# Designs tried in a protein design chat: VHH binders against Regulator of G protein signaling rgs-3 (rgs-3). Part 38

Target 1, 363 residues: Regulator of G protein signaling rgs-3 (rgs-3), of Caenorhabditis elegans (q18312)
Amino acid sequence: MWRSYKAETPELADETQEVDLNLHDSSESDHEGRQSRSASITSSTSAPASNDVTLQVPITNSSATSPTPSTGSMYFIAGMFDGKEKVNREQPPMPTTDGVEYPRAASWAAGNCANVLNDDKGKQLFRVFLFQSLAEENLAFLEAMEKLKKMKISDEKVAYAKEILETYQGSINLSSSSMKSLRNAVASETLDMEEFAPAIKEVRRLLENDQFPRFRRSELYLEYLEELLPRSYAEKWAQSFEGLLGNHVGRHHFRIFLRSIHAEENLRFWEAVVEFRSSRHKANAMNNLGKVILSTYLAEGTTNEVFLPFGVRQVIERRIQDNQIDITLFDEAIKHVEQVLRNDPYVRFLQSSQYIDLLSKLK
Short names: E, the ipSAE of ESMFold2; O, the ipSAE of OpenDDE; V2, 0.75 times the mean of E and O plus 0.25 times the DockQ between their complexes.

## First folded at step 11 (VHH; framework vhh_5c3l_4)

Design g5 (from f3 with E103M; at its last look DockQ between E and O 0.24; V2 from the best seeds 0.00; counts 0 for: pae E 4.8 > 2, grease 27.7 > 24.2, SAP .728 > .668)
Fold by OpenDDE, look of step 11:
Structure g5 (fold): chain B 363 residues (1-363), chain A 126 residues (1-126)
Amino acid sequence: as target 1 above (363 residues)
Amino acid sequence: QVQLQESGGGLVQPGGSLRLSCAASGFTFSDYAMSWVRQAPGKGLEVVSDISGSGGETEYADSVKGRFTISRDNAKNTLYLQMNSLKPEDTAVYYCAKVTVHMFSSGWYLDWFDYRGPGTQVTVSS
């Protein structure tokens, strides 16, 4: 996971090449008057006729006897999901944007869950997200485990371990094996911290594979990023299509716009090709992704069908069939889709209320 | 203007070693991920290895894993590829490339090559 990528603020090379527009005033006059031709071509009218063919499709009245629906008493076993009163946990406070720059906040979406958890503001924002997602106990459990690990006094440590088990055994989703290990650890006179490792691993895996990916695409995170977005970044999108797509907030607004004009499939295809290219070290993954992209975006009649020039699809199909899959497989297709996006949707986006309202909001 | 220039290619016997170098100029070298890519005659473009701007992250194709090592010296604006235990199948033109990166909701992705050098020939033969 490539952590250290600075957000490419494209260094706009300030090629202020003073193009000395020597407006040479060349005045030349020339006259010529060429002619008139009038061509008139005329006429004809013809109206023809009405034929009314009244195909009398016979309404055969077949009186199919409605079988009496046996009222099978669907005993809705309202399984008493004892909605354990999720204790009215107070909503965690939103972190302020004070002292947070856009690149810092953008870095929370980079790499793994540790990037957001190791940042005080990021961790707090993630906590709010987890609360809204009814998953805050996962983070709280990990924090409790960290506290337990740092405790030195044996009796206090055992007491705290019992409190952790009592607090979280009904709220965290652990495997039976991990829960058994956790219970054994707490029942022991000597707390072996290794017996907590399965539970910690499962909770970390849940955060990493489910909650963190959802956080990165959440409105909560995007709104926080947008609040931090310098106006100058958004202004540069008017000059750089790559800058727009490369920015998480910019791409989000562009996606909303593309959806409004029914062109979102182009952006989805673009993202899929980037993912394909990123799998370049894994031949099997690249082959599978290539086939998925073909079937999802390039097959006729798909919901996400992108339009390509004649022959481009056939070349891709042939290469996949011949097992000639490499990083270049979609080069012509993506170039075309980027051109399509640049020519109309991008220009319209820059003139849209979506972009203008964003600019007006930014400082 | 961005410039990339590969060197260190040549003829080597099977089991031999080579070290490729790529001199970079015209951009802030440390801010960009770099790749080594190769193309054998009549084959597609294979990404051999990638390295982050800082050099802290590296990835390798399965075909070269354990034999090749990518590294960089940001102070010298130079990318390296140490190639050990070379095989005839490693015969290709090797290119140094500057990599574009995108951030999505699912993470950071290495994308395409905005710049590539002219390449250096590596031939592994008995």
Scores: ipSAE 0.736, ipTM 0.944, lowest interface PAE 0.6, mean pLDDT 86
Fold by ESMFold2, look of step 11:
Structure g5 (fold): chain B 363 residues (1-363), chain A 126 residues (1-126)
Amino acid sequence: as target 1 above (363 residues)
Amino acid sequence: QVQLQESGGGLVQPGGSLRLSCAASGFTFSDYAMSWVRQAPGKGLEVVSDISGSGGETEYADSVKGRFTISRDNAKNTLYLQMNSLKPEDTAVYYCAKVTVHMFSSGWYLDWFDYRGPGTQVTVSS
């Protein structure tokens, strides 16, 4: 049985603002009309990606691509900022928390990376994350492409395109076919932006499918959010299990508590099912993720194993075997897992030093 | 107390159009995201489209993008699905669904699929 509610939640930023940096994949072709879905529909991407305790599966069928270290001496393209100061910047500065409220910063993790990139503080924080991850050139490349797109056809546009290729061809991680397309586009007398599209699309997918999910779960982002978290929000977790799990900082502290009692597997499963449901409009991704969830969390004898009531696992196994995977596949399992988490670990968390210490330092 | 009632289904030839409606009552309609969900014969449930409480955000399954349009009229407590260029594969029972608003972005409440109507049959056949 799912619980109905009427939310009194902080509103996210207004959708009427536009930002010229477009990170469209083929499913988001509108740089002005598609922005964050701040609490208007169900959406979630929450699985950890590393030896952290939960499953991560990309839903856009891209391969995992590591940032490539730069070769040789590097200089940053002065033209992409129209100044000479960028060459001397080591790590980008951290954004201040001045004028930032928790709902605004929390919204940066929603949906796709346009949400973080369309906010000046969010973009600054994401750039710090990318720098620390040795991947800042991916964002810089996309910014350079947006600047190139806005330039009038000229000798200066041609020179800038050549500068982009010189700066990034050794550092960004592109397939050989996309790199060839980029070189051909730069050599083109017309500089038709459609000729750059393969490279732009591939770098955009790296940001969307690899780096943005890692940002959302990064300590950098979580620490920034915690600095903004009102004490009153955390106080409400004592009366709302759903409020605890839905809050990025709250879930982070609950995870730490669960690890301390060797009981994180139910939370990991819960997060994986939320990711499964977030793929609801992409049948291949949803099918694949359902199979991965079964093998990762419902296989006997692993540290990931969750325990389910009699017959629930068998129904899930049968449905997957028969290729009857739909959005309801894990409904009975997640209902049980939520009950398990609510009935004991949640109550213990609220009495734990993890929660009490957090409350004492919030404002 | 939550009540959803779908209508507007029927028989149509391939390439035709239908407009589905869903009358909602028993809750503050504009506070909640809504979905259209369908079930083809012998198949599981497919989430066809979602729309935010304000109507400002929409999403579509790949199978219907460009052919279907979800909309809502919050003054009339009514959800719509305009279905154009219909194909035999669109044959299904179509359900209107009330959906939770907050998951992993912000906010303090997480539920997914609070309620679903009884459905309306759409049949696309030559």
Scores: ipSAE 0.227, ipTM 0.681, lowest interface PAE 4.8, mean pLDDT 75
ESMFold2 (binder alone), look of step 11: mean pLDDT 81; pTM 0.827

Design g6 (from f3 with T100K H102Y W108Y Y109K; at its last look DockQ between E and O 0.21; V2 from the best seeds 0.00; counts 0 for: pae E 2.1 > 2, placed apart)
Fold by ESMFold2, look of step 11:
Structure g6 (fold): chain B 363 residues (1-363), chain A 126 residues (1-126)
Amino acid sequence: as target 1 above (363 residues)
Amino acid sequence: QVQLQESGGGLVQPGGSLRLSCAASGFTFSDYAMSWVRQAPGKGLEVVSDISGSGGETEYADSVKGRFTISRDNAKNTLYLQMNSLKPEDTAVYYCAKVKVYEFSSGYKLDWFDYRGPGTQVTVSS
């Protein structure tokens, strides 16, 4: 994969913004599949830190008193970053869009979670997502570790390290080796930050392999991104079908329109071919994806069947049988599908409430 | 109309070097990612290298990594491929290709349409 690319029209992507395109593995032999296998199973702690078992906690601020948990219910109270109790949760504020351009926000979805975590606005949006998903403890731990790292060696730093261990050791899912390293690091009066690294890396892997993919697909992120979308970007879609398909927000609205007329299969095929072409440096992955596309979209009687001109499917099938798979495999099929989408659904989309209402609210 | 014209191919000995150029016109060159692709005799197309529109990101096939360098000069609308330590296996027709980049919720993805030049022959032989 790549760090960054630019769409076909000048207004669709800012040349000055760089994003990683799935740079998770330095070897890159089967990148996205290898990343999932290398990261182990993505199971999260089943009790993410926001669900009261026995108590309602009032939100009223100045006079609120935490009641004693009832006997007989296992009530997990984990500290939050900033010292707040877990069960007294208020949603973090949504980041404003002030000073954020569309390409900057679009870049948060690319590559790995470092991209979103290294941007103050992106990190805050991701925090809101994690809060809504009852999974904020992982980010809170990483923030506490960064605060610890910045502290000078002192009695205060030692005390804070002990507080972190007490707060998170029951809520953070670490291997026994990494938990031992964390305990040893906390017991050390020198507080060697290298001893914290295994724990930090494991928490980052969990965030990367589970929560970040969900954030990228979330309604929360899409709505934030849409708020930033310049009207001029969306206006250009009327002159550029490729511009519409190339934009996350545009393609989302086009998909909604296509579903309303029961015609989404051509767009799904188009997306699959673009993914196939993105496997260009991974021959085995590209070969496998080509076979999956054939069986999913081009076989008769499937629920996703795409109809092609006579002979086009047969040529693809023959090339796959002969092990002659390269990036051109679907060229004739995707050209036809693009014409089908461009000649009728695209024109109707431009006249639809999906597009017109979107334009009316954009700046 | 999109026009791409490769040049700089030729016959070189193993271990030699060659620099390919591609002149581009008919589109705003700096707005698009570009690729070098090659086709060896009897083989399919192999994407050799990619470069972003700004030139800030590059990628290479494993077979050429460390030996080839892609670059671009956006002021001259020209794409380059510096090929060093050439091997007989590098013998192919090399094409310059215009690439489309699409935003997906899962990241950015590359797509190729049939926007490539006529190619330039590179032959590596004793």
Scores: ipSAE 0.488, ipTM 0.816, lowest interface PAE 2.1, mean pLDDT 78
Fold by OpenDDE, look of step 11:
Structure g6 (fold): chain B 363 residues (1-363), chain A 126 residues (1-126)
Amino acid sequence: as target 1 above (363 residues)
Amino acid sequence: QVQLQESGGGLVQPGGSLRLSCAASGFTFSDYAMSWVRQAPGKGLEVVSDISGSGGETEYADSVKGRFTISRDNAKNTLYLQMNSLKPEDTAVYYCAKVKVYEFSSGYKLDWFDYRGPGTQVTVSS
């Protein structure tokens, strides 16, 4: 069931409420002149003295005979990491933007890795990313497993399973247990597909937890999205801060700008709070994320320290200490950070060459 | 002004059922996702269930999955929570909450509550 993410374009109801700014001119004058007081207090001087205590620490010349360092020939066993010739795998072709609209491509970054893998263009772009990241074997292994699962002829299936093991046993990073299960499955006269399940699960977990998050923030994906971005979307960012942050390309350009003015930590904190709030159904995940956010962005002297109003940090710290972690934990903090971003960085961004050049590039 | 008002709370025995209602006003009800949240004494706010503006998508906390059902009537500006097989651990103040949704093109959603009702007490005891 293709959940049609209808992008409900919020119809901005043009409620032009004419706020009649009746500038009442109330002129009132009042004078009062209160006084002068001068208080002079003077006081004084004293300079006290220089005592030079020259502690003569005696330089005892102990001639410690430098033991001749026995040149233990550290045979650097340059372990022949036989760099197995990464077989000159041809770079997979880039998918064209033909027939791809921005919302479709943007949806590949939504949710989980299945969204990009279930789209032909998305999967191809992800394949290019994996190739560039030297991780294409993970996707190829999953595809081989899917092919193996669909095979009906026992002898061909066993032969293909052996080929898969031979091809990927040295290129995919599996646990010893998963690799053992895979080897046992291939050694069996009757292929039990359940014995492949541990390896499939590990590879899927790697793609989901490492490669897919990296893909979503990759230049490769952002460039592809930017090529698809309608100019009208970017123009709307001038009217909506939420629209800017809610757009992957917009947020990327805003991040570049924020970095240039040394304010990127605010956006990183904002993103971390978004992730925190998205975990609202997972109490343990929310608790862990809450603690990580505190230590990363709210602890004094951190590289990503976000400045908050007095008391806001202490309330968060107290709540975490008291195990009072819920979806509201960062409400005051994020409100402040959003206000900070809106008041200066956002306004400056809209006037920046970063935004203007983007608009000029877009069709 | 946004107003939310919960009703239908009360005392119920373990294994019993309750139906909560929330009357909404002061905003376009159908345009916003809504949530039921609860707070037990000395505990934090727990999101019980979420429903999309259209009512086509629903989510549940693992603690209530299979027992609770969220629904909405957009024509009546009313949110509902059917609670079955109630347990003592379900004892809490239940709040209706309006979700401030930022739909991001990247599929990220900022989901937090901008408004909630005064709440209704649900007590499950023998």
Scores: ipSAE 0.475, ipTM 0.816, lowest interface PAE 1.2, mean pLDDT 84
ESMFold2 (binder alone), look of step 11: mean pLDDT 83; pTM 0.847

Design g7 (from f3 with F104W W108Y Y109H; at its last look DockQ between E and O 0.33; V2 from the best seeds 0.00; counts 0 for: pae O 4.6 > 2)
Fold by ESMFold2, look of step 11:
Structure g7 (fold): chain B 363 residues (1-363), chain A 126 residues (1-126)
Amino acid sequence: as target 1 above (363 residues)
Amino acid sequence: QVQLQESGGGLVQPGGSLRLSCAASGFTFSDYAMSWVRQAPGKGLEVVSDISGSGGETEYADSVKGRFTISRDNAKNTLYLQMNSLKPEDTAVYYCAKVTVHEWSSGYHLDWFDYRGPGTQVTVSS
């Protein structure tokens, strides 16, 4: 039950109020794969490696409508080859919204994919997304592993383990070492579940790094959230800029408005800084994201460029050059960007058909 | 008016233990996630640990996992950090900070510059 605190302010100053926010501190994995560690912060040949399928800024655009891979992941190649057989499958049912409150559903996007997988409704929604993306084998494999784990040691358990290997060895994208571990684990009469752990971990990593970020941005998930959104939450956005930006549905509608006036760049930067801060316990990831944000949003002459006061960009550049990257790196920049968004586009959004029509549809 | 006050710092030998406390007032404590943040001499800020408003979810920086334990007592409006097996690299000023979490991602907003305490010094040396 996480909430933002609103500060007491004079009537003449900007008042802020944030709505209820979902839990963020779900457990995180430290597995991010590394190509090299640069000795120089200024080297242009040391471009950061990322397991995100998007080579752009981490939170720039929804790509749920295009399954084309950005990074050439073997997961995408294997899924496309299997797609002919999957076309004949029956789509899994959408989960109902009965008994689901907005904060619960919003929490599915927090942290890693454990939150969505540990919720019956969230897991089913994620399954629909994976089916539409021709990628549900990874979830099916993990479910088969959980069933195997619960079985008593027996000839049936051995037979089921062999069935899992036969069913999935051609469709799940494992490294050679993890596939070897899986084969060895299946051949063992003891069926020690620790021997399956390398394969299980790698499949979870594939879901977390490739599909889960796309699920969070998908129209499928946003539509489910919007169906749950109380009208009273959206009404409070008129008194709380922070409430609008912090709400997944509110930010989606604000983005649509910003696109219509060709002014999305400040929001994209804001989102990138929030993701930078989410890497706070992973020093290498945070360093890499800081450099990507500088090159993507603060480089002169790009379509992504955010305009900052002269001294603000220079301080950020110097800190990165000096390897002085911490969670506060973008604090002055994001304060400026929030004021730019608050002073004009936010006010215009509240007067727009985008916001007014949304209110009329909510309950 | 949000107020946070850290205490419990001091000088300790390597391998020793300390327990930090943070007294909170001016807001509904149980509604907010809280964080311990530290700054070593000449270094930037490091987020050491986070805890949810209910206390049921915790997260730790890799540098302190297994050695530090964050906890809270919502009835006393108090945040704690139990620090065991202390190392010289743990030497820092430790700050208590209020946290906001964004719904749309694993995003995390530390209210560091608006709502933090003055800090408590921890020094680990022989």
Scores: ipSAE 0.313, ipTM 0.735, lowest interface PAE 3.7, mean pLDDT 76
Fold by OpenDDE, look of step 11:
Structure g7 (fold): chain B 363 residues (1-363), chain A 126 residues (1-126)
Amino acid sequence: as target 1 above (363 residues)
Amino acid sequence: QVQLQESGGGLVQPGGSLRLSCAASGFTFSDYAMSWVRQAPGKGLEVVSDISGSGGETEYADSVKGRFTISRDNAKNTLYLQMNSLKPEDTAVYYCAKVTVHEWSSGYHLDWFDYRGPGTQVTVSS
């Protein structure tokens, strides 16, 4: 006996209260008019002309015998770019996805290089990336330096420091100052670990400012991350634009779609504004990024020109000119761009083969 | 409705200390990262410090690093800023600000604030 529960529809009462908006009219008038004046002034002057002085500098024909330019053998210092083709480089093994959940792998792209380097699987993936980028020596050098720091025996430590110098002096890109400090440290009878600090700092800076940003955007990282992406995450993108943009894999696929419809500049601008806001603790970095964003995305005729409402660009330009750069600098611009992305590209993306194929691939 | 109310500002000599407090209401305080921001006369808004919803993660502007400490009591819905070794350059209106995202997002930090309190004046002068 299947009891049919009749859901009673409660009657929403219609109370139409007429709030009487008395628009009072008041009128007034006044006039006045004045006046005129003209003034003109003129003046004039003048003159002078002349003098012709014809100085006849004599053409003394002295037949200076052109000394035969000694063929100074330009010793092309060909030697510095011995890009020794690392012909026998063994590719580091790819880390497996075993025991790695998506949030763990996603965290490798967050913050700084420490997040990826402190994770064994992340570090290995980053190592593979560095190998592909011909930059693996930077990580190997840092690892060797960490090993050196942990060594307690003086003679062994000195020997290992010499080995480090010999191994990396030609493969890591250090300033002359840092290299000199490194050489001095190794040449010393007493190994001062502080003398290695400049080299370590430079290599860390290279990884942090160049290699790590590239890694986060690399196909290598994105493919690894996509393999770990739960289907449920991708399904939620259909309900949350923020979820799509907040996910590395989602944003990557959305970027590919945006390229296909020639709208990628909007996402690039969005990313740049996110980076700008992330630099909020570094005034100089934020100032520089603000100027770069203006010139790259908001300047007329740029290849990445983002279309903004009238006046929005001018306000940003004025604020930058007046050195009024803060976290709110792009608030109106980014709201507009987000709205643009939400209204058409996002809807189309969800219907695209790019998104559908991704969903079909995910477990 | 979100409400934030700063307190603890005042006049202090260089090298002195202040502790700011911010009472929060109208939202689940523990779910949101919070920020202290400041505005000096004739300058833009500067983010001073951030703290995650749980309080486990903190960030500081280079200008205040090592001198200021952000903390929170989620049971009291209160944000704090301990300011030590104050300098004349720290003179500003200080605002408590609510971050729009829940906790620190993994990857790109979509960290901006959608609400701030009325502010409290901090003046560092001899």
Scores: ipSAE 0.021, ipTM 0.548, lowest interface PAE 4.6, mean pLDDT 82
ESMFold2 (binder alone), look of step 11: mean pLDDT 81; pTM 0.823

